# Miniprotein binders against Ferredoxin--NADP reductase: the designs that were tried, part 4

Target 1, 346 residues: Ferredoxin--NADP reductase, of Oenococcus oeni (q04hb6)
Amino acid sequence: MDNEIFDIAIIGAGPAGLFAQFYAGLRELKTALIEATPRIGGQITALYPEKTILDVAGFLGISGRDLVNELKLQTDLVDSKTFLNSEVTNLKKIASHFEIEINHHASFLAKSVIIASGNGSFSPRKIDVPGSSEAEQSGMLTYLLPGLSEVADKDFAVVGGGNTAVDYAVELIDHDCHVSLIHRRDNFRAMESSVTKLKNSRRTNFLTPMKITGLSPKKEKLEIELQSVPDGAVKRVSVDRLIGGFGFTASSRTINQWEEFPEQFNQGFLTNEAQMTSIAGIFAIGDASIYPGKSDLIATAFGEAPTAINQAVNYFDPDRGGPQHSTSLNKKEVFKHDRIKSRYNS

## First folded at step 2 (miniprotein)

Design C19 (from T2 with E13K W15F Y16E Y17V T18W W19Y K20E R29L M33E)
Fold by ESMFold2-Fast, scan of step 2:
Structure C19 (fold): chain B 346 residues (1-346), chain A 92 residues (1-92)
Amino acid sequence: as target 1 above (346 residues)
Amino acid sequence: DVTVRIEIKKDGKTFEVWYEISDPEDLELVIEELIEFVREHKPDEVTIEVEAPDEETAKRLAEILKEILEKAGYKEVKVEIKGNKVKVTARK
């Protein structure tokens, strides 16, 4: 929830979105980067962080994880906001602005939108047990982290055994919540440092190996029915909220849930040479975009980002003019590079 | 994490669907859900690639995927298992 008006809202924190955020910041635009998952990097982080990437200009050979880290170092040079665990659930045009709905309840305004969501939309994998639909409708079962400003001393359950569930649990204990971590096995397939942090915290209760077999909203709390995997014993726990951390699904077929939804061709949003979609003020870049001669490469997305940002400015503020001379941008980059590297290279 | 990649071909177009699964126990359920999507849209060719947590799980998933695709009406179903990795290709 923000009452600020942004110049640009960028949907998706994959490589295209991260570079667009950086470039928008170099132009001193008020920018929001919106990412449905708890992590930046998009498909790179989710699917192939260890893959060696050979076709990004400026890097001889770089892992997916290291590429995302380098992009983050660039975004750290500029003043812009990143909203994680934030799914764009509606896009609506209101007078001269776009209203961007987040997680079906919060919204804010932007003068333009850049779609950088990759080849498809992302949706949480859902729990299917008796009572799960009712729990979700009541808001007691969610698949994304809640707003973290007022959750201190609340009791959460997180279910899942991978990075998504572990990252959710870490974020919650860092905001003074109590977390019951539910998983069918005694071990987690997640970052070792994060698991160690949870084990060393007095705010974490491990409910393993256990499976959820039912959910019941009870007045102000959610009752979770658990069954022990080894012996079938039934246990019940009561929490303020359950968060499903089974990860996300991505589809190359975009789901039209937005009131303002641009025209698509094949697997992407059709754009012109300005990266502008069929809807004035909405742009698309990277794998989310398609045009004659399109190459499905990260390197191509890096060129598309500045074009989209500059054309968005032309759309909402034509009198602002074009970007500063290229040499001034290079000087700023050089002055910052070593300081940023020294901060994180330890 | 465990990953599943599905490539579907229909009317000359290619679509890819990706899944990231946090709990290995739910891998079979996610794959069944994906197969229902494939069955509904009846693609001309389907390629499913799974990286399972272990070789035993990979073999079990290969059997499930083959059976589901055959029951969905695919006459040519090929299965390749390499350690914990499964690739199933189906054509009409």
Scores: ipSAE 0.000, ipTM 0.298, lowest interface PAE 12.4, mean pLDDT 79

Design C2 (from T3 with E14V F15Y T16E I17F E18W Y19F F21I)
Fold by ESMFold2-Fast, scan of step 2:
Structure C2 (fold): chain B 346 residues (1-346), chain A 92 residues (1-92)
Amino acid sequence: as target 1 above (346 residues)
Amino acid sequence: SIRVKITVRENGEVYEFWFEIDDPEEFREFLKWAVEYLKERNVDEVEIEIHADSPEEARRLAELVRKAFEEAGFKEVTIEVRGNKLRIRAKR
């Protein structure tokens, strides 16, 4: 990724990883937050963005999506690097450092590692119609958002009726794409404000109630055959890419191939009270971790993150000492934020 | 479309997951994965709520769910079908 040596590599941009990155930034540590998918939020974003969460301290009920947004705002206040579309394909110990391999090709060094990857690996649910295998092999059918810096003015189709499809469509129009949203019903089971945003956008074309009956890759475009659900009438549309937004299934059959792979129990990494795994210098937090008496709550992960960060420092720099008043760090950046700026200047 | 809510009870904690699945064939793959995932997590009790597109579909899905959980070693599987809605409770 770059030639910089990081203090801590954090694997997984779910709520645990996001808060760990923020807290590390308050301690002025150099961190890399590494996420295999194109989006932050982990299971919250993938499985329950609209759920009202009642058990996160400091919020009187908050949706999963809004919680992820709040965590992102915190990480934006600190000096940190986030790498999306970046799967950790190997973890290797060399002398006093760890080599983190990304996507089987790139690598970088970190003094310590925090595993915050959540409840396992997820695979997209796939379209099965004539031509779908060829479309996927050509790259014209995908199940994750593409790199958003390269998509302006392109024509996308998104198929699906839930939050995954609606969120994909919103993100694409926010990056100046044109989106045809395909769903077999006229109603979407997604956040109403997001659906309203799409309905109010001239960049969105609703192809409902319709189902996909075939895909034909052409040289530069994908032809999608659609069938009207009520009367069976056939329509064809041409787009640059189709994105399947049916959500994800977890695969417990994926096995980590890391050279340094810590001991597990019930699919979680065993840790002690310092959040340290069986491998010195590798820590685990949130749903990726397990220890006697653990509560699997987001609030618990928020407590585990500072512990892991502070113990990682004790591991690679024992003379640095313990944490003082962490909230005193990077105050200038904190007070630049609009929500805090007026309080500071009052 | 088929809407699925999974509530997992494990060591005193409660998790909830939501999914939307557009067809019955996709549901079969989802069910296979869900049961294996819950079994590997050593989950003691799980509740699944499913909304189908018709009462006939709900009855067909109920049989698939019962078979999958029983084959995965859950000892107590209770299925309640009400119109196009299913509620499944499984215990080891």
Scores: ipSAE 0.000, ipTM 0.143, lowest interface PAE 18.2, mean pLDDT 78

Design C20 (from T2 with T14E W15Y Y16V Y17I T18E W19F K20D M33F F37W)
Fold by ESMFold2-Fast, scan of step 2:
Structure C20 (fold): chain B 346 residues (1-346), chain A 92 residues (1-92)
Amino acid sequence: as target 1 above (346 residues)
Amino acid sequence: DVTVRIEIKKDGEEYVIEFDISDPEDLERVIEFLIEWVREHKPDEVTIEVEAPDEETAKRLAEILKEILEKAGYKEVKVEIKGNKVKVTARK
């Protein structure tokens, strides 16, 4: 143990967890946000960073990536600690506190826990060829679309045969990129209209049937070694970036191995209207939670987060009064932020 | 314990979801949730695998899942039962 005691430990840095971290900070709670992956954003970052989201209140259309960036800017306004690459492998109750085990060793204590881990981990299926690790570390191999505002006239390769790869390629050509589409077969298991669009585009080059046999990062470009599936002939191409479009896997949570394991069904923790699980002091929000009448929306998770935080305070400090209305809370550090300063000077 | 595995194929993408149910009363709630999920998302192909506590429960779950998928509009629903294990595959 590190002897540090948090008021609240939040598990999962998706939208629900990020907003819960921000709200806990507004209430001046000592908060830890714990994320198993090296990135914040959860499923948004993993599955649809470039797609326009229409059903988040306060935004007239926003990309997944931009939404995560906005949430990060809010959390940067408050005093809170974020632990990345940190899987919660066990949760134990010790007297009045919870012991949070990270990566199979005990790490710290918290007075309450908010589970915001989503519907399980979503991760892209990865390529495994000589040079793939180095290419990924350099940023030249990714499994998600880049920011689309700065990619015009760049050369991309997309590898994969399903809708993920085809959708990536369509989005890239719609943003004036050139795309080499690599697949080991001459046919695609994807929407016919999307494949037809790519075939009719001057920005698309089909490298089929071919498989990737090696990757080599070279200064500003990635060299891709390809092998023809029918005859084994080798070809090399150079691109700005390679995007793997093999789809995603959703893995079951190791959370069911926790000593303090709340009641669940279909990967969601049963909660009441206070976001309280079957275990006192443990709450769940967002896609990690389930209750009668729940709407599975990001907007719903944003409402659940303050409820869970306020009820957690009631649990570990029942003598503490209710929250100050957040919109009336004034902090000097908040008004120092350039975006807020700009709004107040206009 | 009951183990449920769901393999979903929609628009060329494939997802696999697994979970364990420790409380038997949650079985009915899980099945009801699956009904609503399938009706809303209508994947092209669904494979549901369940490892039930006993053979009788497996038979009951197989019939429930088959009826759900047929009512959701799947034309081909195949059921395979091996002891306490159930596999139901549905295609449009």
Scores: ipSAE 0.000, ipTM 0.143, lowest interface PAE 19.5, mean pLDDT 77

Design C3 (from T3 with E13K T16V E18T Y19W)
Fold by ESMFold2-Fast, scan of step 2:
Structure C3 (fold): chain B 346 residues (1-346), chain A 92 residues (1-92)
Amino acid sequence: as target 1 above (346 residues)
Amino acid sequence: SIRVKITVRENGKEFVITWEFDDPEEFREFLKWAVEYLKERNVDEVEIEIHADSPEEARRLAELVRKAFEEAGFKEVTIEVRGNKLRIRAKR
């Protein structure tokens, strides 16, 4: 990456970043896509690869994994560079260019920057019912396993239907706890051997299909109010602790250490309608961005990407002119993929 | 597929990361990244759980993980293999 000047550096290879890379390629911009992890797809690949996505236009239900694959096929049509295992550890402005530092030792120059890094803050998916805040404050509701040396002979409830909840339950019974496993459905989307282990254990009580409707911390125990799905019959159980197993996200970003750090609001970079941040030449898209009226959808990020790319061009090369429609592009690269047909066949 | 759950303790807080891999080669690259990432942070202790497709794969992954963390400067690395499941604890 030494001695190479890019038109655009895109930070983050989630859906927003991948589509921005593709569109920049269609505009024949020299583009670098920089991803801290060894995999493209961002949070979708990491946390929700099997999740069915219903709100992306053009797909009648698609898994997260398949959506990322389709985005990669688009980026493969264009000439652009992807750098995996590459954390942006500093961003500096040097005259008319930005210097992007990778992994504290390598650097290169770009005329503009698109931040597409997603949410950089830690947030487990939490229970939101009457009493949940009080239960969390008392330490009776948590989203992580407690110290295992301190849990023997305690009664736990775990709520959730995925691998996180099932793994928590397995860990707890392996350390001599009793576990009530709460889930809205009668089946679990988790490793079959783990679910079978829980079903064969005398330490596991299945409370399915049920949902939590209230939490009440009492002197030494947490009272959990449950309702049967769909009939709504109410049941109460008492446990030492409740653990929410709805999954989690990890944010491991050094963005706060950048010399050029754009203004944030509610953990997103504030942008105008051009996707431009408080720093000229730096743009933000997808979950990394925030502006009045924004909808936090993948589909929204797909619209933001072309806007940011086109405005970046206006920033560093105002005389270049407006964008071309992709369907008007006469490039051999567009037709190298077998799924693209150049003409209707008789 | 290989499923990985990493529990990280840093500055008195805990958080959990879950990853799934279709390919053992992709997991190897992830492991290199994770080790370097943890090395650059003020991380005192990390716990990793790996669910492999077979006991043989779990045993092979145990050796790979131990070597990676030891090379990153973690002084204490303990690995427990139980069927298809790996449990690792690494401490600086």
Scores: ipSAE 0.000, ipTM 0.147, lowest interface PAE 19.2, mean pLDDT 78

Design C4 (from T3 with E14T F15Y I17V Y19V)
Fold by ESMFold2-Fast, scan of step 2:
Structure C4 (fold): chain B 346 residues (1-346), chain A 92 residues (1-92)
Amino acid sequence: as target 1 above (346 residues)
Amino acid sequence: SIRVKITVRENGETYTVEVEFDDPEEFREFLKWAVEYLKERNVDEVEIEIHADSPEEARRLAELVRKAFEEAGFKEVTIEVRGNKLRIRAKR
């Protein structure tokens, strides 16, 4: 991070954080969105991208993935910065600002903070080799099965030796995909019937005992570098997508280590009706927040985001006017987006 | 080691979590956390597969998991034991 000062720092790029970023942009605030993982979407992207969401107003059934994509399209309309692979490891109050520490090393200043980090959840155990972060950002490396319509006629690699990897491979061949199953041992710690099914299938190619040593996203395919465990011989394969099947681990949050740590109740940050925590200038929204009568819904978080942003402005600049009832964006900029332009012109 | 696979059915969707533990105490901490996590979700059904180092350990873990899910409000809990492997299915 450089030495610039932000109006608002938003912690967490789940749906609450993404909408807060968008709304802050509509108010022309200098905003930083900080996300510990390589991808936006939070728990939706990590655990249930194909889940049909029925309780977000304005959508007649939308998948998690499509909801995140819609939120990203909105944030693309505004001028704000997103920092991925960036864990907030400390918050300090210095004079009229907050110092936000990233990954125990870098820091920057913000006039206010919005905590939108969710409740903590299981995270996939990730592969850590050269190129893995880039592969994940491109969508060519994932840790969950894609939707059934996205699976047909594609060439997949699955890496892992447990039930997660084996079950992923079985599901893929049942949907007429070719699967290269990669594992560092020549045996699997999985249900025997599933392993037998894979061995009897012409759609399964066993790349064992082999380990992944590198990933390189190419124009249309992911190139996987493999090394034979017994002799170190190198092999390269190209696939449409790699799926990591190492299972999941419970995520731990480092928020408890922050010097400015707001009061909690039932693992959520207590807020008032302004979404302000026990620490003036620090707000919480979405699943990270709790108050009497709160509904634990994405739709609730969408209402909380503008409230928190507007109250943050009242905190650091109380003489600034309230929000405009219409959009703050220049109409010319709004109409640059193809989808809005097409709809307007019908 | 204790290897655990949890398959959750929630709102018509299915997802799986696989975790391995070095000792029973780590498993106890995980189980407590997992039960609280599932309480916060609209979870209809959960299936747990555990691979333990011995049949005795598997049976002990089965009872621990059964009690935890029954206390969490799951109405139907079934256990199947095959040597050092066990499967637990819980429904609301």
Scores: ipSAE 0.000, ipTM 0.130, lowest interface PAE 21.2, mean pLDDT 78

Design C5 (from T3 with F15Y T16Y I17F Y19I E20D F21I)
Fold by ESMFold2-Fast, scan of step 2:
Structure C5 (fold): chain B 346 residues (1-346), chain A 92 residues (1-92)
Amino acid sequence: as target 1 above (346 residues)
Amino acid sequence: SIRVKITVRENGEEYYFEIDIDDPEEFREFLKWAVEYLKERNVDEVEIEIHADSPEEARRLAELVRKAFEEAGFKEVTIEVRGNKLRIRAKR
């Protein structure tokens, strides 16, 4: 990253990290939000972007994707920097600052650190067959559900035998899609009620036991080459989109050791009520943190974020004092955004 | 709703499943499936996190999980209940 010194480095662009960056921006702090994956949203984006979330205050019911989009809109109101495809590979203390190493080659300094990386990094298990790279580049092969508002009567293939694939297929038929479910075995290791629902639906076609041997993007459709597991017979099908449902691989938090690595309990960083870890100047929030009485909810992380930001300021700049009262914040330039501006037009 | 996260460690890799379950009967069926799945994979260690709607529900679920894993032949089952949250570690 650049040679700029940040007030706070926030590790992880899940909901906790996004809200922390927004709140830090309201306090006019210089922050770097660092995300190992190519996308914001953390576990929400990786695991359940289309699931309805009911326990976030202020929303009657919101999809994971829409929640992340709303958090991004808040972040866009403030002057902040977000670095995607950026894995924190080391964290070291140098005098009064922390050196954050990115992707084993770049580094920068921050006065404090907030760990908001959830329960670890997650990546989809990918298909590796001829044509899979091209199919992914074209958008015809993905590992997450698409936006479900305009998919009715479209043809999807889902490949996989576990809960991920079965849950994807159920969600798709519930949105009036036709689904070809591909698996190398005749049996699914997934919740029985979900499999039964798929078997009872005329929208589901079971292509089992079959394996994918090739993918070819063609104009508006993806051609999938399948091979029967028992006899090796080849079959080709055309779909609008293929979704890989092999689940996700995560690295254990304990094997991702930094030179400054705070105390953990059950893969979470121990904190006190100020969100401070065992290392002065390093804080943790959201699912990355653990303390007695903690509830692992998105709503809890939203409360933890301002606490961590304000305590980080107390750590590196004790003379700055507390945050402005909410009424004084309406005088900030941040409120010139069109959505908020409509409430302050006079 | 009952929220379940199962973290499996095998061959130096870690992967997990997350699922939301609406009723206790579905939870029992899911638990039975999960235990059999882990047994068939010959997994040495697994961690399960369960978030219930109340502390009372969490304590009831703790007993169900402990019994299921013990009956399935797991030698060491450690359960920690904190409010409405359950954490289970099972080893062969």
Scores: ipSAE 0.000, ipTM 0.115, lowest interface PAE 21.5, mean pLDDT 79

Design C6 (from T3 with E13K E14V T16E I17Y E18I F21V)
Fold by ESMFold2-Fast, scan of step 2:
Structure C6 (fold): chain B 346 residues (1-346), chain A 92 residues (1-92)
Amino acid sequence: as target 1 above (346 residues)
Amino acid sequence: SIRVKITVRENGKVFEYIYEVDDPEEFREFLKWAVEYLKERNVDEVEIEIHADSPEEARRLAELVRKAFEEAGFKEVTIEVRGNKLRIRAKR
């Protein structure tokens, strides 16, 4: 966890959110960029990284992947904080701040909120095996971490091979849980330091390469049927809970039930020209927003982001002046970036 | 930096809130908000863990937090200071 109470919480690390984070950094604002999935780029990264985009000003055709990479490089020029694997599960106004609940078990404070989550919320990618529906309904199969105050010495299984699963497992062992990590391959596509930490922990049991073939809720435990990928041998284990760590996918049909849920029209949040929703201090940009005359383009979202940032400042600090006429970064720091430095030394 | 973990027990459920503040001025702003938050909630019990940069800072923060809970109307407040770690429990 990082530093202070935030000026702005930006929900969604798609193009709109990334550019909002960058612009906020130029204004020296303290922002949290919150992304439900393990990767930035939102729907671009998830659905069409190879698609050539022709209608973003300043680029003569650019792939989705390259656009996201360029936006990340801009964000890296400023002091910014990004929280991946972090679903906003509740939004509540308490006194002068907003309380942003992450993954049903943690929260932090921000003076304002910008919704940049695209056309829908992201939902966990789910297990589909015999017994999975019953296990989920009983609460023994979940896709988010439980409250961590009551988990010490409990047995968890986590299934998945990416950062979501590995990060869940690390958090659980840091709270004195025993974790069985299930994956179909012996290698993980996750941060190497996290995987090494799990391998060095006596609280971690690696069930690899294995796949889940069935789930059976019992009175107080979940029985998991596993099949060895190499030889098909069947093994059964019993745990208190199974957590699916496959990451998240976009869901256009999921409606968030936040305590502070702004007015919608046709699944978009209604905004005025200041990008402000029906709830003062909550803004929306990009495909998450809707207003008369809106064009559903990435380029439109890039214009909406600075407007929302500047209007958020006007909301929580009305005596603060407008945007600076120059960047908050001095020239020396900007020119330390390899590409910018090369451009001026060529 | 100062790390604050608030555990709220409400309607048989447990919620954890984690905040991190960088300096004592920001911590005072946080406490003012926390006092208002505690007044608005109808909770059975609240537990706060604070990790400070030094034992001296932890003792200083203990006094500020005790006052905040008393102002919020909590009748039973227990404070434990152990090194740079502070744990507070408050009940109605």
Scores: ipSAE 0.000, ipTM 0.136, lowest interface PAE 18.8, mean pLDDT 78

Design C7 (from T3 with E14K F15W E18V Y19I)
Fold by ESMFold2-Fast, scan of step 2:
Structure C7 (fold): chain B 346 residues (1-346), chain A 92 residues (1-92)
Amino acid sequence: as target 1 above (346 residues)
Amino acid sequence: SIRVKITVRENGEKWTIVIEFDDPEEFREFLKWAVEYLKERNVDEVEIEIHADSPEEARRLAELVRKAFEEAGFKEVTIEVRGNKLRIRAKR
């Protein structure tokens, strides 16, 4: 990371963290948004990308994927930095600042911290067959989508029968990949429209009803051994990568190993009405936070974010004064963005 | 301090955006970029309405806007100043 001290380190790029980053940008604060996974959106992206969300004010109904996209468009209007594939492995107080350790080897300083990491860590449900450990170690078996800019014309296998597998397959064909969809049943417990899209695509090959019985990394390709569920017949296919789409286990937050670890209650960080934790300078928002009367809604997190940002400023720079909005907007990005403009026929 | 309403006619459609600036220097830098951006898009017409803090500031801004559009190759730059309110129209 750069040598400059950040005003606020925001941990977690779910809805709460994304909106906190945007609001901090409106206040001309230097922020680092830190996300352990390769994608923004938190639980929404991982578990419910196609689910219609009805309880976010201002939207008549919006899919999880579209809500995350809207939040990303807002953050693009302000000057801030996002670090993906970056797990906060330690948090330490050094004099008047916090040292944030990333992936056990890099660190940077921030004047304050906002924890927006949701309900804890995601753990993918894994394949356990001969060769699966070696395939995972080689990077040929993963449980998250790869970076999608360099995957055109590559061959993927996706295994699973739920929304996770079907959504992965749809995303891959939308990026010009060829997908072999493996499932031990002929039906999928996923959105019918997504399954129909896959069935109508020349880029999708259905390997059903089949189960994976072995994995063998071979030079540049992964060989997958499949067994037909009805008759036990064995078939082998070769792909660039296998993605396990069995979904994720959403765990309660594990015991944190950070040197500065705020008090928890009922699996959340206890806060007061200012979103302040038990440690001065550390705040928590969204599903990571808990206080009397809290509602676990995305809309609640959106209200908590500005409160935490403004209180963080009061903590490290009490003489700064109140919010001065609009001056911090990237006016060139605002000018280029079509939906900000009032459009009408001549 | 300075409120700017920009209306653009492009490919048979109009679009409008309102942007506020803290000071004339910020507006100047934005305007220089925006005029070049609109030139590259090959827009048909641009209308800018500015609410300044004083009539003298409005008159000074009028000159700044005229120069920006003329330098970018827009034709038929017309300016109307009414107290603190400024309206500029530029065609290609």
Scores: ipSAE 0.190, ipTM 0.775, lowest interface PAE 3.9, mean pLDDT 85

